VH-VL binders against q0atu2. Designs and how they scored, part 41

Target 1, 119 residues: q0atu2
Amino acid sequence: MLDKKARIRTSREYRNVFEKGKRLSGRFLIIYYVENALDNNRFGFITNKKIGMAVIRNRIKRQLRAIVREYQGQVKNKHDIVLVARAGIGKSSFEGMEKDYIAIMKKAGLFARNANKID

## First folded at step 1 (VH-VL)

Design v3 (framework fv_ivicentamab_arm2)
Fold by ESMFold2-Fast, scan of step 1:
Structure v3 (fold): chain C 119 residues (1-119), chain A 118 residues (1-118), chain B 110 residues (1-110)
Amino acid sequence: as target 1 above (119 residues)
Amino acid sequence: EVQLVESGGGLVQPGGSLRLSCAASGFTFSDYYMNWVRQAPGKGLEWVSIIYSGGDTDYASWAKGRFTISRDNSKNTLYLQMNSLRAEDTAVYYCARGDYSFETFDLWGQGTLVTVSS
Amino acid sequence: AYDMTQSPSTLSASVGDRVTITCQASQDISNYLAWYQQKPGKAPKLLIHAASTLASGVPSRFKGSGSGTEFTLTISSLQPDDFATYYCQQGYSGSNVDNAFGGGTKVEIK
């Protein structure tokens, strides 16, 4: 579980990221991201019904929160980031989702040098 | 009325197999993660395996290849198939309910004793 | 567990004492930490979830604190019913998929 300060909480904040942010697609994830005026990063998570039943969507959402939590120290400060799960994510392993997250965050220029586990 | 009841424990020889069952009642079983947690006599709690509400599974590294967790939502029952049993597997095996919100074990059965001995 | 270090392993105390048990995670687990109480011959009972939130029916003398990698369980005024073994546990769907328990702390009569 991410601290309250690290979560995108309101519909207005989600709309801001979608409308003004950059979009980058990975294998299982799409991220939307924009620089914020705060001193901390905030994350949002979207798992829509195209992924599958509520039980699958809730599992994916929790796993994504866990991945973000593990790597939160590697993310450059001052960003609002929304993770949107793609339809195929329900068939991915936890490791597969984690690798995709790392790859997409590095491609976006949002990760520090030590983001990869194999350092 | 909310409860978990384990069964299937007993004495088994090294190299043998055993299947544990956990009967759930009083809640919507299919909505929850389900876990097996064991405790060797006089020792601490050790997580064994989880089955997510969606059917995916994870195992402790020492359990991979020997133990298989499964569930039957139509019967509100959780299973643990244990193969190639060793003396070190002697323990009380608990069925425990996990949820999405807190990642804790908020409901436990009373446990079933598995003794692996000649 | 490998990833969770709990101390002390044994604690001797008297009724009315303030006792503190600590738990350290090898990596940042945010607030995904729970505390359990286990009495001899019985299943564990959940005391605290989300590091500091008391479970229903648990007396207010139990308090959890901490975040990230260091956590504490405090019993402000030990009662006879509190002599038991206590375990911490990290979240099971985290980055470390293994849900590791601490080694336990036995709180026994002095």
Scores: ipSAE 0.006, ipTM 0.527, lowest interface PAE 15.8, mean pLDDT 82

Design v3a (framework fv_ivicentamab_arm2)
Fold by ESMFold2-Fast, scan of step 1:
Structure v3a (fold): chain C 119 residues (1-119), chain A 118 residues (1-118), chain B 110 residues (1-110)
Amino acid sequence: as target 1 above (119 residues)
Amino acid sequence: EVQLVESGGGLVQPGGSLRLSCAASGFTFSDYYMNWVRQAPGKGLEWVSIIYSGGDTDYASWAKGRFTISRDNSKNTLYLQMNSLRAEDTAVYYCARDSWGELPFDYWGQGTLVTVSS
Amino acid sequence: AYDMTQSPSTLSASVGDRVTITCQASQDISNYLAWYQQKPGKAPKLLIHAASTLASGVPSRFKGSGSGTEFTLTISSLQPDDFATYYCQQGYSGSNVDNAFGGGTKVEIK
């Protein structure tokens, strides 16, 4: 799991990302993202009932968090990023969601070759 | 039997507008992603737009701002509103069904011809 | 951008020949590739999805292979019904080039 420091938690923080951030659409995901004034990245996750039953929505949330955690070290620091699952995400495989995440993060310029380097 | 039937094509002047329809039958329309694909006379296939089962959409870069995809699940119908038409939009327009993550476009309609000419 | 390059643009063959069509992606698309067959005046028909999986009802003489950026469609023993135009399509990208098609290969009688 992502700790509290790496999560977008309040409605105000979500609103800031939606209003001031950039938006990119992938096949299964939309991301909203904006640079923050912190020393770390924060992630938010939005699913809606258009995705399907609770069991499907819960599976999607777990899989998205796992993907974000796996690639956390490649993400450029100091960003707030909200992932919004599109209605069709329930028809995707884990590999499909992962590929979509990688593609959209690269397109956004958010994947850094040297994300783990200090100084 | 799955069927997709396009309609609404015709002759239109440059700068004009046209709305295409695709009537779906033989499956639960609301569960599927739907696409528009076009083909200019004697040319290859070109993807236009997708609408996901929940209503979210994506467009080819050249279609953004001019074309709008929509669906009416109560009527099992897919639409493409085309505005500011140009001569290069002349093509047969196909609707196509997919289930992203399993199959690409497993069923296609017969197509409807749009001719943009003065 | 996920551009698809298909070769050759035209191919002349005889019944019984082994025919090979190639599709190249500008970036890695894993196995998110489909092949379609189109006859004059008709809508395209799905032949293969996930690079190598035959669609229902498609004859076993059609075979898809490849992954990443290089893909091949092979017809092991060309039949009269196989003279058509073939298209590849990527389904990997969620961008505005999502589901980009190759330029097509017309398989015509020698």
Scores: ipSAE 0.008, ipTM 0.541, lowest interface PAE 12.6, mean pLDDT 83

Design v3b (framework fv_ivicentamab_arm2)
Fold by ESMFold2-Fast, scan of step 1:
Structure v3b (fold): chain C 119 residues (1-119), chain A 119 residues (1-119), chain B 110 residues (1-110)
Amino acid sequence: as target 1 above (119 residues)
Amino acid sequence: EVQLVESGGGLVQPGGSLRLSCAASGFTFSDYYMNWVRQAPGKGLEWVSIIYSGGDTDYASWAKGRFTISRDNSKNTLYLQMNSLRAEDTAVYYCARGLSDYFEGMDVWGQGTLVTVSS
Amino acid sequence: AYDMTQSPSTLSASVGDRVTITCQASQDISNYLAWYQQKPGKAPKLLIHAASTLASGVPSRFKGSGSGTEFTLTISSLQPDDFATYYCQQGYSGSNVDNAFGGGTKVEIK
């Protein structure tokens, strides 16, 4: 589970990301993302009825939270990021969702790069 | 199948308190954010409060400090605790289900419960 | 401040008429606007969400349009069941604006 302060919780916060943010689509995921004025990242998760019943949607949400949590240290600080699951994600493996997440985050430029030092 | 049923309305003196309940059935209550909306006799709709699936809350500015929204997911029940009631709080109070994980409108409504504040 | 101004407050129309109701937001709310229909003594019914998306079971004569600060609900050929009060609601909410409803438009028989 992500720390409370790392979660987008209110409709106003979601709307800010959708309104002012950039959008990138992957195979199973869409992300919306915007810089925030906080000292941390916040994540939101949306799974709509087209994915399946509540049991499937809740499983997908838990798996997406686990993926985001695992890679949180690689994400550039001070961003609000909303993950929207696309129709068809219910047929994806955990590994497939994970690979799609990594690919999208790299395309968005949201994964931090290691700086090379010159001796 | 999908239903919301309000209860707890009635006559109360100015300065008094009431607790409203909203019993949900036919859907996975914990997946949805829930709203209270009121309507004074012969007047328009007025949003009161929201509680998100994760338990976070927001209030109309006039409701802060007097009204408290809460939920018990084990009982599929939404509550509104109303304190320091005024004549201006006289209204039919509706509970309503949010359409998705972020605000898109309210797709399921209860029939309402009447609160009358009079001396 | 995200005030919602709905107009007109009342309108008189006949069956078959084209009816237009307007909502104006004081600031940009993108497409985070819903429309509701309310008949006397009943709870509101969702008609449209995301400014233009029809809710399930809503007849195609209802159309929502607009984005940003100006929105319209149009009923292309008014039917007897359409005499009701209509409300818009913003879902964008800023500080102290609280998912505000418009003031309502009562559509009554001419």
Scores: ipSAE 0.008, ipTM 0.554, lowest interface PAE 11.9, mean pLDDT 83

Design v3c (framework fv_ivicentamab_arm2)
Fold by ESMFold2-Fast, scan of step 1:
Structure v3c (fold): chain C 119 residues (1-119), chain A 119 residues (1-119), chain B 110 residues (1-110)
Amino acid sequence: as target 1 above (119 residues)
Amino acid sequence: EVQLVESGGGLVQPGGSLRLSCAASGFTFSDYYMNWVRQAPGKGLEWVSIIYSGGDTDYASWAKGRFTISRDNSKNTLYLQMNSLRAEDTAVYYCARESGTFLDSFDPWGQGTLVTVSS
Amino acid sequence: AYDMTQSPSTLSASVGDRVTITCQASQDISNYLAWYQQKPGKAPKLLIHAASTLASGVPSRFKGSGSGTEFTLTISSLQPDDFATYYCQQGYSGSNVDNAFGGGTKVEIK
């Protein structure tokens, strides 16, 4: 799991990202992202009922956190980023979700292999 | 095994239109981000456009408003609709798959299809 | 915007020579850089991605190095099959901005 400091935790913080952020869509993921005024990146995760039952949604959310954790050192600067799982994500492999995440983050200009931010 | 084959090139008058096709085989087409890259005779490679699996697209600044990239996953085919063609659009057009762990390279490439714009 | 500058434009060499080609990015692209080989009348072939990782089937005499804004492709002992044009390409943003490719380097027989 991601460290507590790296997580978006309140409804107000999620709302800020949705209202003021930019949106990009991948195959299995949508991201909403905005610069923050903090010294760190924060991530949020949303899995809707469209994906499946609670046990499936919780599995997907856990897998997405693992992916984000693995690549957190490559995310630039000070950003709040919310990942929203699309309905088809339950059919994806872990590797498929991982590649989709990398592609979207690169498109957003948020991702470099050796970014300044290392865990 | 893994193959991309372009078609649709030919001779057109300035101001005319052409639609290029790229037929993919040997891989799960819907899993990949696809690109068009062109090369004018005796010149270097120039990126034209990309299409992502979520339907999002990006274009070179000079291509916006004239060129439209699209895909049909049921037919494993990528398209480039080119309108308002100019003499400087004369080039071999390559279809290319975005590849690698970080989606930082193109592999495979099609053989290319020649578009000649002349009066 | 990311501009890629490649040098030299042309290079003359003999079989067995060590050849070095340089690519410069106008902004930090980390190590999201690929190298391609193109022979006349053919599509480009991927040689190296992630600045230094050889593509499948590419001979070990090809080496990529660098990060940030300066990158090199080195051919340690030039073979007859290596006379071709070489291009670098940044894959940093994933959006493929204008000028993603370097201008190319033609490696010619001396």
Scores: ipSAE 0.013, ipTM 0.645, lowest interface PAE 8.0, mean pLDDT 85

Design v3d (framework fv_ivicentamab_arm2)
Fold by ESMFold2-Fast, scan of step 1:
Structure v3d (fold): chain C 119 residues (1-119), chain A 120 residues (1-120), chain B 110 residues (1-110)
Amino acid sequence: as target 1 above (119 residues)
Amino acid sequence: EVQLVESGGGLVQPGGSLRLSCAASGFTFSDYYMNWVRQAPGKGLEWVSIIYSGGDTDYASWAKGRFTISRDNSKNTLYLQMNSLRAEDTAVYYCARGTVEYTSDHFDYWGQGTLVTVSS
Amino acid sequence: AYDMTQSPSTLSASVGDRVTITCQASQDISNYLAWYQQKPGKAPKLLIHAASTLASGVPSRFKGSGSGTEFTLTISSLQPDDFATYYCQQGYSGSNVDNAFGGGTKVEIK
């Protein structure tokens, strides 16, 4: 679970990231990211019906939030980042999602070279 | 080469039922959202229904309860079951491929369409 | 939720003309807009998606522009092959999908 301050909450804030941000695609994830004027990072999560039934989407969203929380300390501060799950993510393992997240964040320049767990 | 071929259209009485099929080839069918879009004679395009790659569905409000979209990934086939048909359902029904991208809801390939005529 | 209004409904043009078609969304749809071309008796064909991204194989004389609530499709030098009906379509997530397509603009010879 992420702190409320670390979450993108409003549709306006999501739209800002999509419109002004950069886009980078991984195997199972797409990220949109932009620098913010805050003291902290904020994360948004999108899992839509193309992924699967509600039980699958809820599992994926929970797992993505856990991954983001685990690696939160490795992310460069002052960014709004939206994770969009791609159609194939429902067939991925937790490890597969985690590796894709690390790879895409490093490629975006938002992550330390060697990602470490916070906990 | 991406191909979508609709079939199952025809003349049906008001209150009747009809099932449309769309045979897909030239791409990995299971990875794509699939849509039905219709067009009444001389009128514009009207979205009917979507089935996502994960199997979930959405419908135009007027189609809910009467129309059911489904897919069989082993046969690369999309279906539309239409029940309680009305004269205003008379249209050419197109099968259309959506994207795999969440943020790019558009239709990149369309079939030739199949005509459904609802008349007494 | 998001009504799409196209204008004009019909326009007359000659080969070589610059043609502009407008599409208005009742609410902000960002850049989630596509344009389609439909010729009589044929299925629609994708021209542009994400408001301005040209689809594969589409001639460069077609250009899409706009964001938010107002969008345009421009054909810089109309060719005989371009006499057709054009539709805009919103793909904005979380909206009422009943109103996905604009009413269409018929480009006729005159």
Scores: ipSAE 0.007, ipTM 0.552, lowest interface PAE 10.5, mean pLDDT 83

Design v3f (framework fv_ivicentamab_arm2)
Fold by ESMFold2-Fast, scan of step 1:
Structure v3f (fold): chain C 119 residues (1-119), chain A 120 residues (1-120), chain B 110 residues (1-110)
Amino acid sequence: as target 1 above (119 residues)
Amino acid sequence: EVQLVESGGGLVQPGGSLRLSCAASGFTFSDYYMNWVRQAPGKGLEWVSIIYSGGDTDYASWAKGRFTISRDNSKNTLYLQMNSLRAEDTAVYYCARSFGEPWDSAFDIWGQGTLVTVSS
Amino acid sequence: AYDMTQSPSTLSASVGDRVTITCQASQDISNYLAWYQQKPGKAPKLLIHAASTLASGVPSRFKGSGSGTEFTLTISSLQPDDFATYYCQQGYSGSNVDNAFGGGTKVEIK
């Protein structure tokens, strides 16, 4: 799980990222991202009903938070980033979601260096 | 028309260095992934390196530490800096564009290639 | 090392023949596989991506199939212009791709 400080928590903050941010689509994920005026990164997660039932959506959210947490040290500081799960994500493996996340973050220029799991 | 044109190949001695260039035209260069792929005489294709639209890079394991891929979006140009060259680096080096999707790196446009010969 | 195994390495055929080339991945790559054609002295040309999607301008006699670890390129009625070397390639853009390309299959005149 991500620390409270690293999470986008309010509807207003999500709307700010959607309205002012850039958008990039991957296989299973869409990211919206914008530079913030804080000293840290914040992440938001959206899983809609098109993905499946609550059990599936909650699993996906949990797995995405774990992926984001694992790579948070490689993300360029001072960004608000919202991950939106696409309908097809419910059929993806954990590794498939992780690879998609890495590819999108690299394409967006949001990783400070090559994104590899350490260890 | 979409086009990639390589240059900078030639004869170089073992241990030497060489920088290849690839000039892109006919598309928004900054939006695409760019790659180097090589082919030794009479041998198969071998992927060398990729640079993503955001500037991050990846390399074949044997290329790490010796080769550096870079891009200059203002000049629509891709580069490959090759150091500590060995005889087995002798190959035609191709510049190639990926489709631009993060998970699909199929190479849809290729340059004509530039020959690098490493010999005494 | 992630391996792409292509077979056969060489194939002799006549105009009008059905030609089949196989590519095997050492790990599941879903449908992220491309096929290329290369003629002597020329750069490779994309034929198929996403295992089965024909690239623009490629004749319909070329067909790709497969998913997971086993893939096939079929040329339904070989034409004179099809004598070339064919390569498969995994479409992953990440690290550890030393063996992204298969070894190639040379289609020769019988």
Scores: ipSAE 0.007, ipTM 0.574, lowest interface PAE 11.9, mean pLDDT 84

Design v3g (framework fv_ivicentamab_arm2)
Fold by ESMFold2-Fast, scan of step 1:
Structure v3g (fold): chain C 119 residues (1-119), chain A 120 residues (1-120), chain B 110 residues (1-110)
Amino acid sequence: as target 1 above (119 residues)
Amino acid sequence: EVQLVESGGGLVQPGGSLRLSCAASGFTFSDYYMNWVRQAPGKGLEWVSIIYSGGDTDYASWAKGRFTISRDNSKNTLYLQMNSLRAEDTAVYYCARAGYDLSETFPDYWGQGTLVTVSS
Amino acid sequence: AYDMTQSPSTLSASVGDRVTITCQASQDISNYLAWYQQKPGKAPKLLIHAASTLASGVPSRFKGSGSGTEFTLTISSLQPDDFATYYCQQGYSGSNVDNAFGGGTKVEIK
């Protein structure tokens, strides 16, 4: 589970990320992200009705939170990040969502890189 | 039986626009992802765009800004709006249905294609 | 495309031969790869998805293998109906959405 302090909770906070943040699209996910003035990262999750019935949307939200929690240690500090599920995500596997999350976070430059030399 | 029938192809002047249609039947259209794939005469397959069951889209980098994929689930029809056409866009355009999961994203049924010729 | 390299571009074979076609991805794509068969004047037909899963109705002589960046399509005991052009397609790139096809391999009569 994500800590309370690691969650974007208010409509005003979501609006700030959408208005001032950068946008990046993956296969099943869109992220909006902006640097914050805090000492931690915060995550928000949006699953709209176009994805499917409430049972599907709730499953997707739980799976996305689990993925974010699993990789939280790799995310660069001081960012507000909102994950928006695209319509096709309801037909994706957990593995597919995880792969998409990793790919878009790397593309956004939000994952920490090793200092090791690459051949 | 699954059927996909493309239409709207033809001869177009460079810089012109054209809208392709794909009429789907034999399955619940709204449940599937839909693709456009093209093939220039004598050349290989080239992915153009996908529209997901809920309406989100993705495009080949060269297609973004010029081509728009859309769907009308009430009419079981897929569309491709092509603008600012170039000679390099001359190809047979295929409509293709894709499955549910990442492992089923790949087109499992294809239409017979519609030829678009961008004249010099 | 640069993202997907398919080889050879053409191969000559006889009925009964074992044929191997290779596809190489520029990025790790796990098992998100499909193989298609296309005959002249016809639309492509899905043969294999998830790198190794046969599509419905596809003969067992077709076999897909590989993961990551290196993939192969093998046709054991080539049949007359198998002379065609074959394409691989990746289902997801590592850093961006890109459903790129390989350049194709034409399997022709020797």
Scores: ipSAE 0.007, ipTM 0.546, lowest interface PAE 13.2, mean pLDDT 83

Design v3h (framework fv_ivicentamab_arm2)
Fold by ESMFold2-Fast, scan of step 1:
Structure v3h (fold): chain C 119 residues (1-119), chain A 121 residues (1-121), chain B 110 residues (1-110)
Amino acid sequence: as target 1 above (119 residues)
Amino acid sequence: EVQLVESGGGLVQPGGSLRLSCAASGFTFSDYYMNWVRQAPGKGLEWVSIIYSGGDTDYASWAKGRFTISRDNSKNTLYLQMNSLRAEDTAVYYCARVTDWSGESLYFDLWGQGTLVTVSS
Amino acid sequence: AYDMTQSPSTLSASVGDRVTITCQASQDISNYLAWYQQKPGKAPKLLIHAASTLASGVPSRFKGSGSGTEFTLTISSLQPDDFATYYCQQGYSGSNVDNAFGGGTKVEIK
């Protein structure tokens, strides 16, 4: 459960990130990201039908939100970031998703501190 | 045109320090992840450290606390500060570029010629 | 920890032989595996990435295959230029990469 102010909620906000943002693909995740004019970061999550049934999509969405929340303090401020789950994510472990998230965020230059808690 | 050139290797005493440099040219250095990979004489490749485009870093467990990777994007240069050197650190040190802007895999598409570090009395 | 185990450590072959090298990951790395060729006194050269995608200029006799935890590099008809040491490397992003490279396979003249 991310705080309301840290969530991208409207279709207009999602559209802005997709149209104006940069894209990076990871093993299980794609991120779209753009600098915002707010005081904080906002995150959006997309799990489409290609991932699997609703129960799987809902599990993935909950796990991604938990990962984002855990590493929120390490993300450079003032960004809108949308995480899109790739089809293969349904076969991933929580740890696998976490590693992919850390890797993509470092690749994007969005982590201000060392976020690696594995190893 | 696209190349990496290492320098700074040499003979150093056990317990000493050494700083390696890697000069990049022919590409937008700031957009790439940069790595150090070493190879002891007659041995295999061993990953040492990575620095991401955003400046975050990761290290092999044996390198953490002794080695520091850094970059100066204004000079297109990668560094490796090596402290508390041991005989086991004797190796050719390669600078290597990672090409994975898409995020799907990390692989080394460009390598320098290497610089030899010898730790011996 | 993502450990990479490569086998054999050395193999002897003749020009024209089919050569097979195996690489095993301790955990599922999908297709995030690269192969490198290294000749004595030279830096490694990228041969294959994404398990099966040939790098620019790499001859078609080189083939990569596999996914998950088991990967294979095959040279269908060994040429004189192919006597070298080959390394696999896991390309999964993250800081648990102490053993990113396999131990290497030296392909030497029989």
Scores: ipSAE 0.007, ipTM 0.570, lowest interface PAE 12.6, mean pLDDT 83

Design v3i (framework fv_ivicentamab_arm2)
Fold by ESMFold2-Fast, scan of step 1:
Structure v3i (fold): chain C 119 residues (1-119), chain A 121 residues (1-121), chain B 110 residues (1-110)
Amino acid sequence: as target 1 above (119 residues)
Amino acid sequence: EVQLVESGGGLVQPGGSLRLSCAASGFTFSDYYMNWVRQAPGKGLEWVSIIYSGGDTDYASWAKGRFTISRDNSKNTLYLQMNSLRAEDTAVYYCARGQYEIDSGTPFDYWGQGTLVTVSS
Amino acid sequence: AYDMTQSPSTLSASVGDRVTITCQASQDISNYLAWYQQKPGKAPKLLIHAASTLASGVPSRFKGSGSGTEFTLTISSLQPDDFATYYCQQGYSGSNVDNAFGGGTKVEIK
């Protein structure tokens, strides 16, 4: 579970990330990201009806939060990052989602050198 | 499959209080932003308040300090606590579901039937 | 104060007519505009979001266009079910917005 200060909570904050941020697409995930004026990272999660029924969307949200939590210590500080699940994510394994997350974060340059996997 | 059902409306005196409820079903309530929108008799729609999936809230400027939006995810229920009611608060109050969509903001894709609040002058 | 200005407030039309409703935002809202239909005694129904994307089940005769501050809703061939009041709404409802909705346009039978 991410604590409340590490979560994007308002539609204003989501909109800011989408309007001012950069975009990078993975196989199962799209990330939007922008540097913030805080001294911590914040994460947002979007799962829409294209993914599947509520049971599937709930599972995906839980798994994405778990993945973000596992790699929190590797993420460069001062970023707002929104993860958007693509339609095909419902058929992915947990490991598949995790690999996609790591790949896109590395390509975005959001993983700091010497950062720990678990923080 | 998505349903929103408002309740709690009624007649109240100026300066009084009232609590509205909105019972949600057919979707994962905790994933969605929830809104209250009102409509005075014969008038247009007016946004009142939003509560985000993470629990944060925003209000129309005129509602701040008088109205409090809240949610109970274990009961799939949205609330609006209305205090210091005025005649101009007389309206049908609608519960509406929103979720931030890429390139579309937070459109209100499902609405309840509304509950009438009458504040006598 | 943030404003959404909708025009006309009322229009009279016949079945088969082309109807155009306009909505103007006081500041740039990009494509974050939705259109709603409301029939007397009923809750509003989402017609269009992202300025031009039809909601599920909405007939193709409804078309939304525009971006920034100028938006239109067009009904290309009015049907009996289309006599209703229409509202535009900016898609973002933050605490700095005094009113997210336009004033409404009532489409009446001629």
Scores: ipSAE 0.007, ipTM 0.546, lowest interface PAE 10.7, mean pLDDT 82

